# Ledger of designs, part 2: VHH binders against A disintegrin and metalloproteinase with thrombospondin motifs 9 (ADAMTS9)

Target 1, 201 residues: A disintegrin and metalloproteinase with thrombospondin motifs 9 (ADAMTS9), of Homo sapiens (Human) (q9p2n4r1735to1935)
Amino acid sequence: LPQNCKEVKRLKGASEDGEYFLMIRGKLLKIFCAGMHSDHPKEYVTLVHGDSENFSEVYGHRLHNPTECPYNGSRRDDCQCRKDYTAAGFSSFQKIRIDLTSMQIITTDLQFARTSEGHPVPFATAGDCYSAAKCPQGRFSINLYGTGLSLTESARWISQGNYAVSDIKKSPDGTRVVGKCGGYCGKCTPSSGTGLEVRVL

## First folded at step 1 (VHH)

Design a3 (framework vhh_6fv0_2)
Fold by ESMFold2-Fast, scan of step 1:
Structure a3 (fold): chain B 201 residues (1-201), chain A 122 residues (1-122)
Amino acid sequence: as target 1 above (201 residues)
Amino acid sequence: QVQLQESGGGLVQPGGSLRLSCAASGFTFSSYDMYWVRQAPEKGLEWVSTISGSGDSTYYKDSVKGRFTVSRDNAKNTLYLQMNSLKPEDAAQYYCAKEDWSYTSGEYFDYRGQGTQVTVSS
């Protein structure tokens, strides 16, 4: 059984991008192989719940008066928030890049990301600017359910920025993580920089 | 204040080449990952490439892999995108962006400049 997309090409004679079963750490997992016409095919994990539960947001609505918007990170139809922060964006993910040697998700590979608003935002990242002090507005959502993978216990986030807070909830099995990040102008990112370690369930 | 100034765009025929530059100031350039993104008319922003702060790691959109090369000169605070074998679908406004959104208290933070336009036509 092949252990990576390069071996899929060599052992199975496959030349087309698509889903293939790979033996990873003793388990058969379905991996999307991209770039199969080249010598350097890439491994991606297809997210069963797709972009509805796998997204990253930098919330860019400025609160020019905090009394015009609900406190404590609330968003409502009656919020008079202005959108003018240039780093704002919303990216959703159908597939995420995995490095099978290190067993890390490469959060900055946005090949199968769609940025529907503003600027591209890496996987597992969220933030805001000018929302309100200690009132985080940015969201990220990770759902690895059905992929055969989960985040390791070592997965951590750091909070950066003035008046920044983060509220990160992880399921016991590590397949589901949601984050709420920001403040006056703040963010949270994976503590290891661009990589999130995964393990086979 | 973070400032990013793109340059090097222009009109080129299919198969031609352009080298884009991004002059960065207002932050410790080598400490931050940088990326190139593009926006075609009536389209959303599209990720093109990422380069690590050290320059050791690079990632590319599949449609540009082998044709585009991202690089950086940390001594000059400059990011580059070498674009070869340009196709009509590469026509877009190109922007550089600071991957790490380091925020400052009370400051309106602009992480990208005006962009530089790439037009591909015969």
Scores: ipSAE 0.000, ipTM 0.235, lowest interface PAE 13.4, mean pLDDT 79

Design a4 (framework vhh_7ubx_2)
Fold by ESMFold2-Fast, scan of step 1:
Parts: C-alpha cells; structure tokens; sequence
Structure a4 (fold): chain B 201 residues (1-201), chain A 121 residues (1-121)
C-alpha cells in the first residue's frame, strides 16, 4: 500500500489528481493527491463537513463607538458599526494540506479554500479589530470528523496583537475546535514553528 | 481644532522611571477614552494602554506590570507612569484621542507629535 502521493504515482502509475487510500501510521486513510502530473504531488485531507464547519474569519465590523455598541460576549450585526478593517476576510475550506512526514496541517495552503469576503484567512485563524474587552468577534471552526484524523493535545494557538483575547474550545476527541479571537486589532493563529499537529484516530 | 501635546520624555538609564504627560485641548476631554501608543524606529505603532472616560484601564500584557495609565479630567491631562525601563522601551510615545489603534497606524483619529524616550546606558 502506498504511504504518500508520490508512492501512489510510482507504485500504481497514477497521474490523475483524486482520492487515494494511503497507509498512514498503520491505518488506511483517504487522501486527496494534487499535482500528480508533477514530481512533487501534494497531500490534502477532504473535510466531510466542508465549508459550513471549516472556516476562518477576520471580523470586518469595527465598533463605531464601543460605549454605545458593546458586544458583551455576543456577536451583533444589527448595530451601526463600520466595515473598514483592511485585514477583514472570510475563507472556507473543502480540503486542507497535510505534511505526512511531520503530521501537521499546513494552514497557509489555500488551494482548496474559497474566500467569499475580503482577504484570504489561513485555516484555524481568526481575528478582529476593536472588540470590546472579553468580547472577541473573529471566529474559526474546525471539524475533522470523518477524516480519520484528530488534533493532538499539543495543538495550541498564540494570541497576537493589541489587547489580544481568545476563547478556544476543543472537543475531547480533538475532531472539533471552535475559536473566537480578537482585540484592538488582534488575532489567534496556530503556534508558530509547530503548526497544527494531527494524529490518526 | 483637536490638539494633543506630549511631554516628559528623555534619556534614562535601564531600570529608571519616567512620567509622560499629554495635554489635550479642543474637545471635551472627560467624555473620551484616551490611549498611549509608541513607535520604535523602523517598526509599526504598538498600543500600550487605554483609559476609559470613567477611569477603567486596558493595558498591553508585555508592559502592564511596569506602566500605569491615568488621567486628570480637571487638568485635561493624560499620564503614563513608566517604571523599570528597558532598552526595548526606546520609542516615540504618542497619545491619541479615543481608543483607536491600528497595526498600520492609519486609523488614528488624532494623535500628537510625540515625546521621545531613550533608554540607554
């Protein structure tokens, strides 16, 4: 059984992008192989719950006046806030890049992402600008259910920026993570240098 | 018409203390949040602290143990008390009207010309 997309190409003579079963850490996983006509095909994990449960957002609504439009733990789109944050964006993911050697998700690979608003936002990333204290507005959602993978207990996020705050909740099995991140132009991202590590269920 | 004038900067040894002042005019000072921001050469602006009209403070975690923001509404003056100064605190310090902060600096409503703080032996 092949262990990566390069072996799929070598052992099966495959040259077409598509789903293949690979032996990963002793288990058969369905992996999407992209760039199969090149010398360096790339491995991607197809997300069963797709766009609706796998997305990253930098919230575009800045509080016009935090004293008049505080968000006290709830997201409010019905107050008169301005949409002038230049880093705002919303990206949703159908597939995410995996490095099978390190077992890390490469969050900056947006080949199978759709950016429906503003600027592209990497996987597992969220932020905002001008959130009230304790009320981060940017959000991300991760759902790995059905992929055969989960996040390890070592998967962590770094909050960065001015008065940055984060509220990140991970399911006990590591297949589901939701985050709320922000500040006075703050964000959260997976730890620099270690990425987002996964394990085979 | 809004005017902000910072003062109190200077050369200080590591471990020293300085108190910065920001004199405000042209608006009802007591009605506004006020903010301290710094900018080191070749770097973008960095938010330090904001004080609400009611006196509550929000502070950057990296400096909150050493820096204290305060205000005197009767004097229309904002203060930043800095203790245990380090070489990395060397920057031009600005006050701004309101709580606006941007990583790019372009979103400030109004800021003063700044006061230079240099921490060196």
Amino acid sequence: as target 1 above (201 residues)
Amino acid sequence: QVQLVESGGGLVQPGGSLRLSCAASGFTFSDYYMTWVRQAPGKGPEWIATITSGGSTMRDDSTKGRFTISRDNAKNTLYLQMTSLKPEDTALYYCTKGEEYSVTGSEYDYRGPGTQVTVSS
Scores: ipSAE 0.006, ipTM 0.174, lowest interface PAE 10.9, mean pLDDT 80

Design a5 (framework vhh_8ghr_2)
Fold by ESMFold2-Fast, scan of step 1:
Structure a5 (fold): chain B 201 residues (1-201), chain A 123 residues (1-123)
Amino acid sequence: as target 1 above (201 residues)
Amino acid sequence: EVQLVESGGGLVQPGGSLRLSCAASGFTFSSYDYIGWVRRAPGKGEELVARISGSGGSTSYADSVKGRFTISADISKNTAYLQMNSLRVEDTAVYYCARDEEYTYSSGWFDYWGQGTLVTVSS
């Protein structure tokens, strides 16, 4: 049984990108192998709940009621992004990159991400710049249910920026995480930088 | 409508001091606003001189003015200030007060600008 996409190519003679079953930490997981025509194929986890439950947002618009925090959702979208504004955006994910050696999701690999608004936002990241303290508007959603993976108990987020706050909720099994992040020019990202540690269920 | 009105410009000698004021109307300073001072000298591009959050808690300065200029905000008066000390001939420029509603980790493009006030440093 192959343990990574390079072994799929070598042991099964596979040359096509696609889903393959790999033996990872003693369990069979369904892994998408990309770049199978190259010497360096890459492993991705297909997200069963897709882009509706797996997304990252940096919110860059003004609120209608910015002094009413916690805010009740009266966002406004009549403000235009500046020419040099590179943080605001919305990215949704069909597949996420996994490093099988470290067992970390590589949050900055956007190969299977769709950015529907603004600029690309890494997985498990959210932020904003229009919210007051205690009024974060950026959001992220993680749903690993059905992938055979969950976040470890050590998974943490750090808040960065001026008046940054985060409200992060994690399911008991670690497969579902939602976050609200932001504040005045604030964001939250995984504490390990670009990595987010997972374990096999 | 958002309005920014500058005042306090004038002629000063090298080494002198000047305080610019920016009176805001049409909005109230908040933690999500960045108020900046941008200057433009004849024949040169625009330079962001100083920025302050609308809450007054966060400031940044261009290297050319660091240690000489101080930006501040009076939330109760809805007014931002630029205190300019140890003025040099090179500080001669039109100074604009500007509001950045969309600041997020970037150096800033400002959405709203005042009319500008001339500062001339000469003997």
Scores: ipSAE 0.000, ipTM 0.108, lowest interface PAE 16.5, mean pLDDT 79

Design a6 (framework vhh_vobarilizumab_d1)
Fold by ESMFold2-Fast, scan of step 1:
Structure a6 (fold): chain B 201 residues (1-201), chain A 121 residues (1-121)
Amino acid sequence: as target 1 above (201 residues)
Amino acid sequence: EVQLVESGGGLVQPGGSLRLSCAASGSIFSDYDMAWYRQAPGKGRELVAGIYSGGSTSYADSVKGRFTISRDNAKNTLYLQMNSLRPEDTAVYYCAADLEEYEVSTGYDYWGQGTLVTVSS
């Protein structure tokens, strides 16, 4: 069986983008092969739970006057917000790019992402620009259930920003991760090298 | 760009008061959201108090009712009035400035060098 999308093209004579069965680390997985008409096809994992449980958010609704709109750590939709935070955005993911050599998710490949608000936000990333340090408002959600893959025990996140805080919860099997990140424009991103390494279930 | 210089720290007995100042130079001070942070030995930096360009303020629960943040835009100066000081308030105090447009990777855009406050008998 083919082990990557180039082998699908060579061994199966396939030329169309689509789902193909690949043998990855001894496991048969469905991988979406994109760019099959080129010399450089790319591997993507289709997310069974789709964009409702696979999203990244930088929460940019910084309160204009937190004393008149009482700040208690909760999001407010009835308060005037500043429009000065340009990194704000919300991206949801139908498919995510995988590097089959390193077994890592390439979080910055947004080919199958939809950005419904503001600027594109990479996979597994969240942040905010909210009224207080230590009160993270940005959220990310990862659900790999049904893909045949899970995050490894070594998957880690880095809090960025001197006042950044993170609350990241990972399921025991590594298929589900939710993060709440931020705190006075802080953010969380996967760490380099081991941040979003996956394994076959 | 803005430069920030803190002053007013010192040794004070429990129950005493200190007023910290942060002098800004360079960019237009009135455009910045300003804050006071502190870092005690062996701990990370924590937000103590913040004041928006529009004048609204916020305080950490540990200092609310004891500390008052204020600004004087005509003098390009940020203040922290600290009353009823406790040994737990011992830390290096830093002022910080954010423009209207935040840099997500750094938190606050500009930092001072810090001023030491020691509360002991």
Scores: ipSAE 0.000, ipTM 0.152, lowest interface PAE 14.6, mean pLDDT 79

Design a7 (framework vhh_7nfr_2)
Fold by ESMFold2-Fast, scan of step 1:
Structure a7 (fold): chain B 201 residues (1-201), chain A 123 residues (1-123)
Amino acid sequence: as target 1 above (201 residues)
Amino acid sequence: QVQLQESGGGLVQPGGSLRLSCAASGFTFSSYEMSWVRQAPGEGREWVSSISSSGSTIYYADSVKGRFTIARDNVKNTLYLLMDSLKSDDTAVYYCAKGYTYEESGSYYFDYWGQGTQVTVSS
């Protein structure tokens, strides 16, 4: 049984991008193999709950009532302040890249991401700019339920920025994480930088 | 029209001091946050310091903490940067900017810039 997409090509003679069953850490998982016509196919996890529950946001506007932190201030569409922060954006994810050797999600691989507003935002990251200090407005959502994977206990986030705040809720089984991050150009990212460690359920 | 005009730059020896000024006009200076940003030869822009509209909240880049002091005079509509213990690495064009950040990634908050004043630390 193949253990990665390159072995799918070698052992099964497969050349088509698609879902394949791989033996990963002693368990059978469904992995999407991309770039199967090349010598270097890549592994992706298809998100069962789709892009409505797998997204990342950098919010780039000032708040109404910024003193009513953390979430009592309302977002502004009519901002008379400066134009949107150039890193502001919203990305949603249908599939996420996995490194099967390290068992980490590669958060910066946006091959199967849709950026519906602004600039692309990596998986598992959120932030804001022009919000009030200690009033996070950026959001991320992770839902790995049904993928056979969950985040490890070592999966952590760091807040970056003066007066940045992160409010991160993780389910006991590690399949669901929601984060609210920001506070006047603050952000949160996985503590390992671009990697987010997972385990097989 | 919004105008920001820097002055006070020049050539100074390492360990010396300079005082930069920025004269602001065309907007209600006392209602806006102000910043200093610099650009060294061949480098991108680097945020130096920010001050709130009232002057009560001040932030500095790590490279200048303890050596530079930002100040404002809301009656005279003037922003200042007092630079002490100058180093060769402080050589740059210094820009007065309308806007505020407490971290270097927030440089996109600056909606108006002055012409800049050259500071050269040499010898």
Scores: ipSAE 0.000, ipTM 0.100, lowest interface PAE 16.3, mean pLDDT 81

Design a8 (framework vhh_6fv0_2)
Fold by ESMFold2-Fast, scan of step 1:
Structure a8 (fold): chain B 201 residues (1-201), chain A 123 residues (1-123)
Amino acid sequence: as target 1 above (201 residues)
Amino acid sequence: QVQLQESGGGLVQPGGSLRLSCAASGFTFDDYAMYWVRQAPEKGLEWVSTISGSGGSTYYKDSVKGRFTVSRDNAKNTLYLQMNSLKPEDAAQYYCAKVYSWEEGSSYYMDVRGQGTQVTVSS
């Protein structure tokens, strides 16, 4: 049984991009192999609940008085807000890249991401410029259910900015994480930088 | 063009007081929250206090609460920091700042535009 996309190409003579079953850490996982016509194919995990449940947002609205936390901490489309925040963006993910040697998701590989607003935002990242009063408005959503993978217990997020706040909720099995991040142009990112550790279920 | 000009620093003994000022121009002053940040020798920028655009909300670093008071005069486009009971650990270059656009991998809300004003607390 092949253990990576290069072995799929070598052992099965496969040259087409597509889904293949790989033996990873003693388990069979369905992995999308991209670049199979080349010498350097790449492994991606197809997200069953892509788009609606796998996304990253830097919220682009800015309040007139950014130290306030109006609307009980909720954002409003009818706010007195400016949409001039240049780092704002929204990216959704159909597939995410995995490094099978380190068992980390490469959060900055956006090959199968769709950026529908503003600037591309890495997987598992969120931020805003909404207010400085501990009112996080940026969101990220991770749903690995059905992939055979979950986040490890060591997966952590850090808030970046002295006034930044994060509200991170993780399911007990590690397949679902929702983050709300921000506060005075604050953001949250995985504590390991661009790598997000996973394990095989 | 955003311009910020800090003043009011100096040399004081422990327990002394200073009042810092920041004159702002080139933007609608009362539309923006303002920061006071400081940098001690061989240290990074450290947030000290924030005041809302209206002046209705103020926030402080825990170590300066009760000793420092931030205020603003929107008619004069001026920000102030009243510093009482100064300690040796408060010695630093003090800067005023306004909120900035986020850039991935870089600072995103502490952009200092002026030369700052130096506060020295003698032994």
Scores: ipSAE 0.000, ipTM 0.145, lowest interface PAE 12.9, mean pLDDT 81

Design a9 (framework vhh_vobarilizumab_d1)
Fold by ESMFold2-Fast, scan of step 1:
Structure a9 (fold): chain B 201 residues (1-201), chain A 120 residues (1-120)
Amino acid sequence: as target 1 above (201 residues)
Amino acid sequence: EVQLVESGGGLVQPGGSLRLSCAASGFTFSSYDMAWYRQAPGKGRELVAGITSGGDTSYADSVKGRFTISRDNAKNTLYLQMNSLRPEDTAVYYCAAYTYEDSGSEYDYWGQGTLVTVSS
């Protein structure tokens, strides 16, 4: 039973990109193998909920008075806000790349990401600019339900930037995480930089 | 007033079945992820099964293939169908609801629990 996409190619003679069952850490997981015509195929996890629940955002609205927290931090389309933040962006993810040796998601691999607004934003990352320091507005959402994977108990995020603050919630089983991140301007990213550690359920 | 009210617990023989219900009120049930937890005497609470607002399900390895979690958003009710019950399933079962929108905790609401006893 193959343990990675290169073994799928070698042991099963498969040459087409697609979903394959791999034995990973003693469990059978469905992994998308990309680049199967090459000597260096890449492993991706297909997200069952796709881009509606797997996204990263740098929020585009900037307050006219950034020292205030209007609406107790709630997002509203009638805020005293400008939509002129140049670093704003929204990326959504159908598949995310996994390093099967380290068991980390490579958050900067955007091969199966769609950027529908502004600039590309890595997986598990969010931020804003010119929100009040205590009202982070950028959002990220992770939903690993149905993948056979969850985030480890040790998964952490760091806040970066002026008056940066983050509010990050992880489900007890580690399959669902949402983050609110921002500041004057601020963001949050996984503490390991570009990596986010997962485990097999 | 937010309430989660569990029902359906009781005494059942090994190999038997029970269906637990959790009636929710005071919040927008369809927007919340829901879960069943259990706590056996002298042990901590453990996740048994979860269901997202979108309907995706997750199960503890110990109950996979035996338990089924489901929800009825029109009735604001969460269910746990428990089949092939074993003595080690004996516990108080808790209904839990959570959302990540301004809640301040991973689980916003908990029920009072319903006791399930699997014994001859």
Scores: ipSAE 0.000, ipTM 0.160, lowest interface PAE 16.2, mean pLDDT 83

Design b1 (framework vhh_7nfr_2)
Fold by ESMFold2-Fast, scan of step 1:
Structure b1 (fold): chain B 201 residues (1-201), chain A 122 residues (1-122)
Amino acid sequence: as target 1 above (201 residues)
Amino acid sequence: QVQLQESGGGLVQPGGSLRLSCAASGFTFSSYAMSWVRQAPGEGREWVSSISGSGGSTYYADSVKGRFTIARDNVKNTLYLLMDSLKSDDTAVYYCAKDSYDFWSGYEFDYWGQGTQVTVSS
């Protein structure tokens, strides 16, 4: 049975984008094949728990001159805030790109992402420009439950930016990861060299 | 003041059923994921099930999958755990727990109820 979308096209004569069963690491997984009209189709994993639980946010409600962590670290939609941070945005994900050779999520492939606010934000990335040091306000959420995949222990994040902090929590089974990232215009992103490696459950 | 109050526990025969409830107050219930966590005698706490704020996503520990159902009523601010095909190893104090987020965080809870005892025995 096919092991990737190119083999689906070659062995089954399929030319339509859609869900196909592939044999990956000895197990049948449901993979969405995109670009089946071309010679280079791409593999995506459909996220069962949709865009409400798979999102990336750069929070851009900036205070001018805060001291400490304003509002005890809580967000205020009615704050005396600027919404002029150019990197601010919110992206939600219906499908994520997977490299079946390396078994890594390609976080920058936004083909099946919807950016509902501001600028696109890659998968598993969060940040802010909230103005208080060590007061992270950006969030990301990863939910792979029901996909047949989980993140491995090698999945790592790095903090970037002055005063940046990351509070990242992973479930023991690797299907859930949530992060709070930021702290005075900081962010977190998957680290280079470890990527977001997944395994078949 | 955030308050979580469990009820519905008791003694039940193996193979029986129970429905646990958790009455929540002091916060916008629909804006937070909720969970059930249990603690058997002499054991640590074990996560059982979670539900997102909207009720659109549910999660279950492998030990209870297919036997338990988590549900919520956001109008009544009440969380439920419907327990079918109960086994002696389900004997535990069951706690209602509030997540810090509107989605299941993967085991981070900021408030807990007082617990309700479930005993599965002949």
Scores: ipSAE 0.000, ipTM 0.250, lowest interface PAE 11.9, mean pLDDT 84

Design b10 (framework vhh_7nfr_2)
Fold by ESMFold2-Fast, scan of step 1:
Structure b10 (fold): chain B 201 residues (1-201), chain A 123 residues (1-123)
Amino acid sequence: as target 1 above (201 residues)
Amino acid sequence: QVQLQESGGGLVQPGGSLRLSCAASGFTFSSYDMSWVRQAPGEGREWVSSISGSGDSTYYADSVKGRFTIARDNVKNTLYLLMDSLKSDDTAVYYCARDLGEYYDSSGYPDYWGQGTQVTVSS
């Protein structure tokens, strides 16, 4: 059985993008091979729960007056808000890039991401530029259920920025993670900066 | 320290009944929505049922609706799943789970799981 998309091309004679079964770390996984007409095909994991449970957000609705912040995480559409945070955005993910050598998700590969608001936000990243700490924070959601992969127990996030705070909840099996991150302005990203380590279930 | 411990599983014949229990400790039980999730041999995890922190709202998967009842006792910090009219398809390991509960979306995602209890329905 092929072990990566380049071996799918070489050993099976396949030349079209699509789902292929690969033997990874002794387990059979379904991997999407992209760029199969090139010399450098890329491996992606299709997310069973799609964009509703795999998204990254930098919340950009800053209150003009921070005393209007509810301090309970509530989001208000009736506030007098600044929409001046240029890094604000919302990205949702149908597939995520995996490096099969390091077993890391490449969080900055947005090939199968859709940015529906503002600027692109990497996988597993959230933040805000709210007028006060602990006011509405950006969210990220990860759901790897059904992919054959989970995050390792070593997966960690770092908080960055002024008054930065994060509240990250990870399921014991590592298939689900949700995060709330923010500050004045603040965000959280995986501790490695660019990758998020996974294991085969 | 958050702990969830399931009990009450076992072998039962088709059409039979079982009551699963989940003892919770290490957190304010009544402040969290709770769920039952099952995993059949060779399959992924399937959500079965959820109950709100107060016990006033309950939700069921279509496969168990009308046969299973979720309940909780906030004084005893215990979650229950009452299973009636059991079918061979109900054979699975049943997990008690604490829902994450996102304030903005009202969406629950389990952040803690029990060790599971085996339910086998066979003649």
Scores: ipSAE 0.000, ipTM 0.094, lowest interface PAE 17.3, mean pLDDT 81

Design b11 (framework vhh_7ubx_2)
Fold by ESMFold2-Fast, scan of step 1:
Structure b11 (fold): chain B 201 residues (1-201), chain A 120 residues (1-120)
Amino acid sequence: as target 1 above (201 residues)
Amino acid sequence: QVQLVESGGGLVQPGGSLRLSCAASGFTFDDYAMTWVRQAPGKGPEWIATITSGGSTMRDDSTKGRFTISRDNAKNTLYLQMTSLKPEDTALYYCAKGEDYWDSSGYEYRGPGTQVTVSS
C-alpha cells in the first residue's frame, strides 16, 4: 500500500500524473501525484470546494475614501477602483502542495494556482497597500472540507508591517479558515513562514 | 537623483493651522503617488495620507477631518494642510515617493522631515 507518490511509481508501476489513494498516518487519502515521469514526484491535495473558497489576495484596489475601514470597509462592486499597486494580486487554488513527512501544506507552491489579477500570492496569505493603519483589506480563504485533512490547533498567523493587523476566523474542526489582513500596506503569513501543519481527520 | 525636501513646520498653539510643503526633484513627479507620514517622539511611523498621480486621496481616520493632502504638479510640490492642531499632532512630518507606506523601511525615497510642535 503506497504511502507517497514515489511508492505509487515503485509498487503500482504508475507513471502518469493523477489521483491516487495513499495510506497516510493510518488513513486512506486521495492525493494528486505530479511529476510522475520523473524520479521526484510531488504530492498535492485537490480542493473539493475549489477556487471560490480557496484564494489569497493582496488588495490593490484604491477605493474612494478607503479610510472608512476597517469595520464597514469600502469594498463595493459599484465603485471605480484603480488597480495600480504593482505587488497586488489574486491567486485561487485548485490543488495545494503537501509535505507528507512534516504534514505541512507548502504555501509557496503555486503549481496548481491560477493568478487572475496582478502577481501570484501564496496560499494562506493576504495583505494590502491601500488602507489606513490597522485597516485590513486583503483576504484569504481556506476550505479543506472533503480532503480528509484539517489544520492543527497550532496553526498561527503573524502580521507583518508596523500598523498591520490580522483578523482570522477558524472553524471548530479546522477545515475552514478566513483571514482579513493588512493595514498600512501590511500583510499576514503563516507563523512558520511557508508551512501550515495539517492532521488527518 | 531623487530628492524630497519638507518645509513649513514649526511651533504652533493648539487650535492653530500649518501648511507643510514637500519639494520633489530627480523624477517625473506627475507619474507617482505621494505620501505624508509622521513620527511622534517614542512612537513608530504613522501614515497620514496618500495622493495618487490622478489626484485621488486616501487619509487616516484619526486626522482626515483636520488634514488635507494636495499636490501642484506644475511646481513638483506636495502639500499637507493641517487645521485644529492638537498637542498629540506633535511629530516629525516627512513625505515619501509612492504608495508603499506600510512602514519606514518601505520609504526608500523620503525626505528628512519637518518638525511640528503643538504647544502653548
Scores: ipSAE 0.000, ipTM 0.174, lowest interface PAE 11.8, mean pLDDT 79

Design b12 (framework vhh_6fv0_2)
Fold by ESMFold2-Fast, scan of step 1:
Structure b12 (fold): chain B 201 residues (1-201), chain A 121 residues (1-121)
Amino acid sequence: as target 1 above (201 residues)
Amino acid sequence: QVQLQESGGGLVQPGGSLRLSCAASGFTFSDYAMYWVRQAPEKGLEWVSTISGSGGSTYYKDSVKGRFTVSRDNAKNTLYLQMNSLKPEDAAQYYCARESYSDFWEGYDVRGQGTQVTVSS
């Protein structure tokens, strides 16, 4: 059985992008192979819950009451909003890239991301600029249910920014993670930089 | 012409109290959240507290919670920091700062010249 998309090309003679079954860490997983007409095909995980539960946000709008903490979902589109923060954006993900050698999601691969507002934001990343100090407003959501993968227990995030905090909640099985990141002009990213380690369920 | 001027610093013994003031001018004071930040010798700037424009919400660095109280008088364009139970680790130059609406690393666009707080026995 092939263990990566290059072996799908070599062993099965496949040349079309699509879903293939690969043997990964002793488990048969469905992996999307992209770039199959090239010498460097790439492996992606299709997200069963799609872009409604897999997204990253850098929130660049001033809230209705931007200095009030804690925030509990009181963001309003009708607020007096500053939209001049150029790094603000919202990206949602249909598929995410996986490095099968390291078993890490490559969070900066946005090939199957849709940026519906502002600038592209990497997977598992959130931030803000225009909230109060220690009042995170950026959000990310990860849902790996149905992919055969989960985040490892060791998955961690770091906060960046002088007033930044993060509130990150993981499901016990590691398939769901939601993060709230920011604090005036703050951000959180996976602690390994651009990688987020997964394991086979 | 935005200006911030701190006062009220001085030398106190451990366990003592000081009240810092910051006089603001050149802008509509009540429209801005205000910060207290401090810098100890050989250290970078450290956030201490925030107060909303209305004064309705306050936030504190964990190490000063229960000891420091930030407040403001919008009619006088003045910000205050009441500092009780002062510890040697609180010795620093204290600055007031105005919330920034631009992308700025420190989260503020204007800072005063500061007032020195020394805690020694």
Scores: ipSAE 0.000, ipTM 0.183, lowest interface PAE 13.5, mean pLDDT 81

